VH-VL binders against q0atu2. Designs and how they scored, part 116

Target 1, 119 residues: q0atu2
Amino acid sequence: MLDKKARIRTSREYRNVFEKGKRLSGRFLIIYYVENALDNNRFGFITNKKIGMAVIRNRIKRQLRAIVREYQGQVKNKHDIVLVARAGIGKSSFEGMEKDYIAIMKKAGLFARNANKID

## First folded at step 6 (VH-VL)

Design k73 (framework fv_daclizumab)
Fold by ESMFold2-Fast, scan of step 6:
Structure k73 (fold): chain C 119 residues (1-119), chain A 119 residues (1-119), chain B 106 residues (1-106)
Amino acid sequence: as target 1 above (119 residues)
Amino acid sequence: QVQLVQSGAEVKKPGSSVKVSCKASGYTFTYYYMHWVRQAPGQGLEWIGYINPSTGYTRYNQKFKDKATITADESTNTAYMELSSLRSEDTAVYYCARGDEWYSDFDYWGQGTLVTVSS
Amino acid sequence: DIQMTQSPSTLSASVGDRVTITCSASSSISYMHWYQQKPGKAPKLLIYDASSLESGVPARFSGSGSGTEFTLTISSLQPDDFATYYCQQYNSYPLTFGQGTKVEVK
């Protein structure tokens, strides 16, 4: 579960990330990201109607939040990051979503340097 | 039903400016970005930029950054594009198109406005 | 900027033919759309996100591909399908279109 302070809350805050942020795409995910003026990271999650019905969108949001929470300690501080799910994400496994997230975050340079592998 | 209605054809002299309008109806104007795309006679499509009507934020193709100015009026659900310092190579059909903020999929287009620049 | 190149630029076909149009990106992309444009008219969205059929578009249209190679297929060409087709990437700004593929009567 992500704390309230680690969540992007308002439409204005989401729009700021979309408009000012950098964009990077993976197989199942797009991330938009921008430095913030805070001392913590904030995450947003978008699963629009093109993904599928509410039950599918809610499942995907829960899975993405779980992934983000698990790896939050590796993310460089002071960023607002929005994850946007692609239409095909509903057919992905949890492992597939997780691998895509890690790959995108590394490519974006958002993961702090770490010599240790995740077991 | 969704409809985008553009202003009529314009014939302009070199060095002048022109302002094209795009009136939206049938949806919540602030929920979508409004993009502008041009097509020179017998040529392909070229993206100019967009505006987020909710925030007023604009993004331009660098090729058009000092040529085009995009604005929106939420009270009339109308987007505008002004072209300055017109040259003969600006002769084209100019389209407005509605785009999803994540997908930039242009599901509805205006009918187009022909701008002819001739001496 | 990501350059989108379509092949062929023009093709001649008959009603009932299977038509295939390709779109090549100058760098690997994950996000693209296909449009149809008839003379004197605005483009119409056919396929979004590479393979998703837009609502109201006939099932004879399909999209596939990934990375740098994308394909639009018309399984059985109809008279209404003679038009110019454009691909568009939305992987990065500026948004860019292919040069177009004109499907004309053989």
Scores: ipSAE 0.006, ipTM 0.604, lowest interface PAE 10.2, mean pLDDT 87

Design k74 (framework fv_daclizumab)
Fold by ESMFold2-Fast, scan of step 6:
Structure k74 (fold): chain C 119 residues (1-119), chain A 119 residues (1-119), chain B 106 residues (1-106)
Amino acid sequence: as target 1 above (119 residues)
Amino acid sequence: QVQLVQSGAEVKKPGSSVKVSCKASGYTFTWYYMHWVRQAPGQGLEWIGYINPSTGYTRYNQKFKDKATITADESTNTAYMELSSLRSEDTAVYYCARGDEWYSDFDYWGQGTLVTVSS
Amino acid sequence: DIQMTQSPSTLSASVGDRVTITCSASSSISYMHWYQQKPGKAPKLLIYDASSLESGVPARFSGSGSGTEFTLTISSLQPDDFATYYCQQYNSYPLTFGQGTKVEVK
């Protein structure tokens, strides 16, 4: 879904974000995030069995990747971010997941300001 | 605040069995494999096997295939290892250790459980 | 099974010394870790994936090597570093450890 430069790909990289990162919880999502030494952002996605069966978990992963891809241009550069789906996410609409993602990213201070709106 | 807390020391007769527990806290139990490693007095480390708590899948060192049974209870975040047909050579400190799926790097260990087998 | 052999088995050193421990694999490997163990304690991860320093581990520890020969180096030995060190391969199952290298006071 995302190009491979923008994806967290190894268990070690996920571990780094979980251990060293900050954590914020939304309604359907938890994010773990840490500044990286790269020139780009990387995203990871976790859906565990508490969400539901594999078909539901796979649908949620696809939808989360689509949301992240849509908003990747707004995310402050140089961060590794892991999205963890909460148990209730299987009951959410796509729009509900999208709104939760935007809210939590803004709360984390990870959405970049538009240069034209600088105070 | 990751912690692995193991059950207490055991003294057993040859031919008996023992079940050691390892209670995990401070992380999502299903995201990491739980490994078991033993160390005979004054000797080195020997890998026994692991369990993936998310799936229940286990992998054993062939040397321990008929000796050790590893299980996990996700509801209590506890992993177990049962040793059967105990012999004096099984006298050792038994450790549980957390490892990621790919790297099998043991970043957190239990305090160890001494199992003594004597006639 | 891949056999991991450490050299030396015992090393006598003084504070401030540069200490090098070698780990030899019986076949070529790409994946290994280093641990430190103090008496009565569980091992502690020092170096993962041959050369990456684990979080919270002092910068005097470093790892290098490839193929069949790997080294752990302590650039300036501190009192807290007298311990037994183990290498571990994760190239294939079963996972195997070296026999250990004990670093003791000279």
Scores: ipSAE 0.000, ipTM 0.529, lowest interface PAE 15.9, mean pLDDT 85

Design k75 (framework fv_daclizumab)
Fold by ESMFold2-Fast, scan of step 6:
Structure k75 (fold): chain C 119 residues (1-119), chain A 119 residues (1-119), chain B 106 residues (1-106)
Amino acid sequence: as target 1 above (119 residues)
Amino acid sequence: QVQLVQSGAEVKKPGSSVKVSCKASGYTFTSYYMHWVRQAPGQGLEWIGWINPSTGYTRYNQKFKDKATITADESTNTAYMELSSLRSEDTAVYYCARGDEWYSDFDYWGQGTLVTVSS
Amino acid sequence: DIQMTQSPSTLSASVGDRVTITCSASSSISYMHWYQQKPGKAPKLLIYDASSLESGVPARFSGSGSGTEFTLTISSLQPDDFATYYCQQYNSYPLTFGQGTKVEVK
């Protein structure tokens, strides 16, 4: 689980990211991201009913949080980032989600260092 | 039941402005973005922009940034689009459509408002 | 802007026919939606996220594809299906639609 400080927690905070943030799409993920004034990064996770049943959505949410937690040190500081799972993500492997996350974060210019996972 | 009801047809002279309304019911107005899409006679669909009714923040198709102004009145659950400096090429049916804030899928549409610009 | 191009622009078909409509994106996209529009009416969402049926849409409609090529298929055309069909991308702003495919009586 991500530290409480690193999580977007309120609908108002999510609204700010969607309202003012930039948007990039990957294969399984969409990210919305905006600079914040907090000197730390915060992450939010959205799994829409279109993903599938609650059990699938909850599994995806847990897997995405684990991926984000592992790579949080590579993310440029001062950003609020919301990950929105796309339809079809429920059929993806953990590795597929991880690959997509790394690719989209690099494309967004949000990775400060190489995000390759330790072997 | 979710319903979007638009104002009636308008006939306007070149150089004038028009304001089209879209009254929402059957859902929490501030939980979804309201999009505007137009369709010229016999032509396809063209996205104009959206408003977040909770904040009043808007995003426009660059083509329409100087033509359209989108607003919302949370107290009456009504979205508005004003078109300025009307020209004959603005003749079209204008639709409001509810967008899922995460996916921009238009699951409910207004019935459309025909705006005719003629001398 | 991402250009969405549909093929064919028009097709003539008979009740019971299998109908396939193609949508091509000018750059790779992950997801798109399909809409049906009947004359004088607003569009209706049919398929969201390339392959998912919207609630209340008959099972004869299906969507598939990825990257730059997407298809809408009607397995056995019914009288109610003579309409214009539009694809839409939501991969980036501005949101864009295909030019439409009109399915008319043969």
Scores: ipSAE 0.007, ipTM 0.591, lowest interface PAE 9.8, mean pLDDT 85

Design k76 (framework fv_daclizumab)
Fold by ESMFold2-Fast, scan of step 6:
Structure k76 (fold): chain C 119 residues (1-119), chain A 119 residues (1-119), chain B 106 residues (1-106)
Amino acid sequence: as target 1 above (119 residues)
Amino acid sequence: QVQLVQSGAEVKKPGSSVKVSCKASGYTFTSYYMHWVRQAPGQGLEWIGRINPSTGYTYYNQKFKDKATITADESTNTAYMELSSLRSEDTAVYYCARGDEWYSDFDYWGQGTLVTVSS
Amino acid sequence: DIQMTQSPSTLSASVGDRVTITCSASSSISYMHWYQQKPGKAPKLLIYDASSLESGVPARFSGSGSGTEFTLTISSLQPDDFATYYCQQYNSYPLTFGQGTKVEVK
């Protein structure tokens, strides 16, 4: 689970990322990201009605939080990042979501080189 | 029911400006982006830009940055697009369309406003 | 900008035919929609996110594809389906549409 300090919690904070941030799309995920003035990264997670019923949306949210937590140490500091799940994500495996996340973050320049390597 | 109702057709002289309105009803106006798309006679669709009615933040297609100004009035649930320095090639049907902020899927469209630029 | 190119620009078909329209992106994309437009009317969303059927759209419509090549298929063409179809990418701004494919009576 991500610590409270590492989460985007308010509608105002989400809106700031969407309006001032950059957008980058992957296969199952869209990320919006902007540099913040804090000493840490914050993550937000959006699963809208196009994903499916609440039980599916909640499962996807939990899986995305787990993925983000695992790779948290590879993310460049001082960013607010919102992950938006696309409609097709419900058909993806956990591994598929993880691969998409790593690919997007690398493409955005938010991951260190070799972000998928454990050293 | 969701409806987007646009202002009526306009005939304008070259060099003038025109302001088209799009009144939304049947949903929470601030929960969706409002996009503007044009279609010249017998031609395809061309994206102009969008506004987030909740924040007033806009994003424009670079081609229209000096041509179009998009605004929104939350008190009347109305989006506007002003076109400046009109030329004959601006003759087109202009549509407003509601888009999900993540997917930009235009599930509801206005009926269109024909803007004719002629001398 | 990402260019979306549709093929064919026009096709002639008969009721009951299987119709396939293609959309090619100038760079690899993951995110696109399909719209239907009838003369004098605003476009209607048919397929969102490449393969998801919009609510109220008949099951004869389907979308598929990935990367640079996407297809819209009408499994058994009905009279109401004679229209112009547009693809749209939302992978990056500016949002761009294909030039359209007109499906007309044979």
Scores: ipSAE 0.012, ipTM 0.644, lowest interface PAE 8.2, mean pLDDT 87

Design k77 (framework fv_daclizumab)
Fold by ESMFold2-Fast, scan of step 6:
Structure k77 (fold): chain C 119 residues (1-119), chain A 119 residues (1-119), chain B 106 residues (1-106)
Amino acid sequence: as target 1 above (119 residues)
Amino acid sequence: QVQLVQSGAEVKKPGSSVKVSCKASGYTFTSYYMHWVRQAPGQGLEWIGYINPSTGYTKYNQKFKDKATITADESTNTAYMELSSLRSEDTAVYYCARGDEWYSDFDYWGQGTLVTVSS
Amino acid sequence: DIQMTQSPSTLSASVGDRVTITCSASSSISYMAWYQQKPGKAPKLLIYDASSLESGVPARFSGSGSGTEFTLTISSLQPDDFATYYCQQYNSYPLTFGQGTKVEVK
């Protein structure tokens, strides 16, 4: 559901974020983030085997994309951000994942203090 | 049964190089990162770096960037760490250790390789 | 770099004692582990994610704490537990370890 331009797509692009980015951990999520030279933000999503079977991992990826899309207007422009789901995320509610995303983005200085959903 | 088996002890002269091997068995080699950690006699643990065997991507502790080279051979399930320009301060036990892609708690360790640097 | 500082550096204890080791991080962290090391051996993972007991580790070992202060507790010390213990953070790179706590016979 994110525009093609807003997605990190290649192994090289992911590697750049891991090499040059900062890392910050939340309860269910880890983010890696770095400023880019583009006019927009790009997001990547990773779900590890410890989360569960492919069906669960794919559900989590879809839910994380939905959360990112809802809050994209609150994110400081010109960043590449990779979201990595932690093992416990498969048991969390959608609201729990959303709360963790907002908290970690605010802690990283990438979000306004009282971020709201974009219609 | 997961095992990491390292090469034997080495005695080297200052200015030389040493290459330590770590052969993995009992799991899918490309599904985990291989880290290297050293411990000088009577001292604590110091992280050197890791390799992702699936991609060949490496990350180093900045302190070791110009000193250590980590490689992996997927055909033999073996990781290597080469240490160059050896000094007496490099005398230590060198360990390989298995970590998850995102969680670097080390659940399995090699037995260690003592590298002694003396004139 | 995040610095990990352990206390005490050495402690003397008897079999059956309750032993507590502390680890302080220079910055707030969510991810840390505890290891046990015996002379001439590789470290062994005991606790991950601050409080999760590694498979095969005796239930007398437990981890607690959050933010910058973490503890490893051995509820009833056994002869096999005389060793050096290390904390490690994996919240950010470079990965860093505490200096170690040696648990020795009283």
Scores: ipSAE 0.000, ipTM 0.555, lowest interface PAE 15.7, mean pLDDT 86

Design k78 (framework fv_daclizumab)
Fold by ESMFold2-Fast, scan of step 6:
Structure k78 (fold): chain C 119 residues (1-119), chain A 119 residues (1-119), chain B 106 residues (1-106)
Amino acid sequence: as target 1 above (119 residues)
Amino acid sequence: QVQLVQSGAEVKKPGSSVKVSCKASGYTFTSYYMHWVRQAPGQGLEWIGYINPSTGYTRYNQKFKDKATITADESTNTAYMELSSLRSEDTAVYYCARGDEWYSDFDYWGQGTLVTVSS
Amino acid sequence: DIQMTQSPSTLSASVGDRVTITCSASSSISYMYWYQQKPGKAPKLLIYDASSLESGVPARFSGSGSGTEFTLTISSLQPDDFATYYCQQYNSYPLTFGQGTKVEVK
């Protein structure tokens, strides 16, 4: 459930993050991220064909969106961030994806060390 | 457009070394692994190893760990593979190919570099 | 190392034929690829995740299988399809390819 202003919506915007952004890999997730010129963060989600069938990819995408929304208040402002799911994510639990997200965001310096749910 | 452009053919004497280059364009160089694969004349494909240009981390097929050294230069978006102590058995076309970190999905390949080892 | 074995090593076929190439893994794998290579060219990705068609690849190509047995099928062979085909596993390192199947004109 992210507001439209918190979503990366166009192929051009995704391309900008991939071309100019930094990359960091977690266990189940890869993030690409770049500082934007806006007053808010924007998130994009890629569940590529390497994950599995469309029903699995769509489930993963929904779960990642829920995780991002829950922790959006902990993310440093002014960033475009794209989450790319790795193959192994299809066999992970929701909790496993959540833990990986928090770990990679902290490693990227985009999260406080002791990140919590949105207050 | 994604392109991988390799250096030209080489003829080398036994015992010498050769360094093959692979220049990437059309994508963020540090967002993908660069793999190296060889193919001896009339033979199949053999995986040599990869480099993560973002971290400098390399992984080698054990068969090639004492033969091949893979490096990357982020400033020029170029990956390199050096082959040492060349023997006639090293005569092959050497390919670079991009793959993502987890799946080694080789969606783009260089055109290949023929290395011939002869007196 | 996971050994990938293709069958047959060569096959002779005519335009319009249905062609099936098999690939056997020495241990169970979840994920594998198929590539096409034409003489003097780099390989081209055809199939990923055993059964998914890569973008831009003609619909006459299909992949199937699971565990240790995988197949690549060309439903109606075209002149452009005379090439060597390779399977590859990405389940574990080192990455390994099959020995190749050459599809040649009858």
Scores: ipSAE 0.000, ipTM 0.539, lowest interface PAE 14.2, mean pLDDT 84

Design k79 (framework fv_daclizumab)
Fold by ESMFold2-Fast, scan of step 6:
Structure k79 (fold): chain C 119 residues (1-119), chain A 119 residues (1-119), chain B 106 residues (1-106)
Amino acid sequence: as target 1 above (119 residues)
Amino acid sequence: QVQLVQSGAEVKKPGSSVKVSCKASGYTFTSYYMHWVRQAPGQGLEWIGYINPSTGYTRYNQKFKDKATITADESTNTAYMELSSLRSEDTAVYYCARGDEWYSDFDYWGQGTLVTVSS
Amino acid sequence: DIQMTQSPSTLSASVGDRVTITCSASSSISYLNWYQQKPGKAPKLLIYDASSLESGVPARFSGSGSGTEFTLTISSLQPDDFATYYCQQYNSYPLTFGQGTKVEVK
């Protein structure tokens, strides 16, 4: 679970990330990201109905939050980052989602080079 | 196999609008961005914009922001581009192309739609 | 906007020749693709991420370069290679293409 301060909550904040941010696609995830003027990172999560039924979307959203939480100490500070689940994510394993997240964040330059998993 | 099939050629009057379609098959429509690119006769390629069918998010080349509107219908796996206030300078072949930002490629293209603007 | 400039604009070479096309970016980039377009056809992806060969593309095509200078090389030109070649940056928006290099095979 992520601290409330670390969550993007409003549609206006999501729009800001989509309109001004950079994008990178992975196998199961797309990230949109932009530097913010805050002293902390904020994360948003989007699981649209193309992924599957609500129970599947809710499971994936929960798993993505867990992954983000575990690696939050490795993310360069001052960013708003939105994770968008791709349609194929419903068939992935937790480990598959985790590996994809790490790969995307590294490619985006958002992970410190020698960062360790925090949990 | 992956295929993008575009609507047929159009001949339009100056000041009118045209809507070009691009029907996707052979892959998960929401897993890729759909881009639009034009090519005036005998000229090079010019990027217009894209839509992310998964989120509905669009991005435009500023040159086309007031001219092009890109949409997608996930129920029919079809992307659309509408051009408004047509001028003779808009005469071109318009292509849809599938793209993924992480792979940095347009790996599949529609066959193209010739839009001719003449009095 | 990142401007992509290709050279030469046109070249003519014989079957079996080694052909090199250059693409120069107005600022440093990490993402660049190369496309082949034959008359009357849609472009075809040849190279992505500067140096990765697209599946199904003949091994005589290769890409190299980084920063602001990139090259597409055809190691042994074939008649089927008569086409216009375009570089495209995918580093930032708007996406931009070079003006094209027409390759004529004599």
Scores: ipSAE 0.000, ipTM 0.554, lowest interface PAE 13.9, mean pLDDT 85

Design k8 (framework fv_daclizumab)
Fold by ESMFold2-Fast, scan of step 6:
Structure k8 (fold): chain C 119 residues (1-119), chain A 119 residues (1-119), chain B 106 residues (1-106)
Amino acid sequence: as target 1 above (119 residues)
Amino acid sequence: QVQLVQSGAEVKKPGSSVKVSCKASGYTFTSYYMHWVRQAPGQGLEWIGYINPSTGYTRYNQKFKDKATITADESTNTAYMELSSLRSEDTAVYYCARGDEWYSDFDYWGQGTLVTVSS
Amino acid sequence: DIQMTQSPSTLSASVGDRVTITCSASSSISYMHWYQQKPGKAPKLLIYDADSLESGVPARFSGSGSGTEFTLTISSLQPDDFATYYCQQYNSYPLTFGQGTKVEVK
């Protein structure tokens, strides 16, 4: 579970990231990201009904939060980042989602050196 | 089942105004944006704007900012679009359409309301 | 504003044909949808996010593309597919549609 301080919660906060942020698309994920004025990173997660039934959407959301938590220390500080799951993510494995996340974050320049999951 | 039911056809004189309604059922009204799109006879589709029913926030195509006013009533699950200072060029079928806030994919549409502006 | 241009504007085809419609964006986009419209009816969503088939839409419809060039393909045209098709970008506001491609009987 991510600390509540590390979560984007309100519609207004999400809208800020969408309207002012940069966007990058991966195979299963889209990220929107913008630098914030806080001392920490905040993450938002969007899984819509096009992914599948509620049980699938809830699984995806839980897995994305777990991935974000695992790589939290590699993310450049002071960013609001929203992850949007693409429709095809329902067919992906956990490893597939994780690899896509790492690739997108590296491409966006949001991962510090040593961004790969280590032993 | 999701349904969007619009008010009936209108015949208006130049300079008048018209208010079209779109009643939603079969889903949580505040969970989706409501968009308005017009189509002049024999022509293509043109986006007017949207409302987020949960916040009342609206966004307009600048071409329609002085023409259209979009509102929503959560108590009746109804969205409205008022067109002012009608001209013959405003003759068109006007559609409401449900859109995901992220994808703006119009998965359900109203049946359309023909607005005819003539003397 | 991002301009969406479809090609061709009109296409004559026979049942069983493979039909391809192209949509070109005036700037690079990541996000677009395809709709089908029959005379006197509201448009119907076919493909969302460039390549994802909407629920209930026949598998003969597919979408592909990236950047500025996107394609809608109907692998084996059926009588029910004679209609006008529209692309739409959702990369930025205002949302914009292509001018439409009418698929008519040969």
Scores: ipSAE 0.006, ipTM 0.604, lowest interface PAE 10.0, mean pLDDT 86

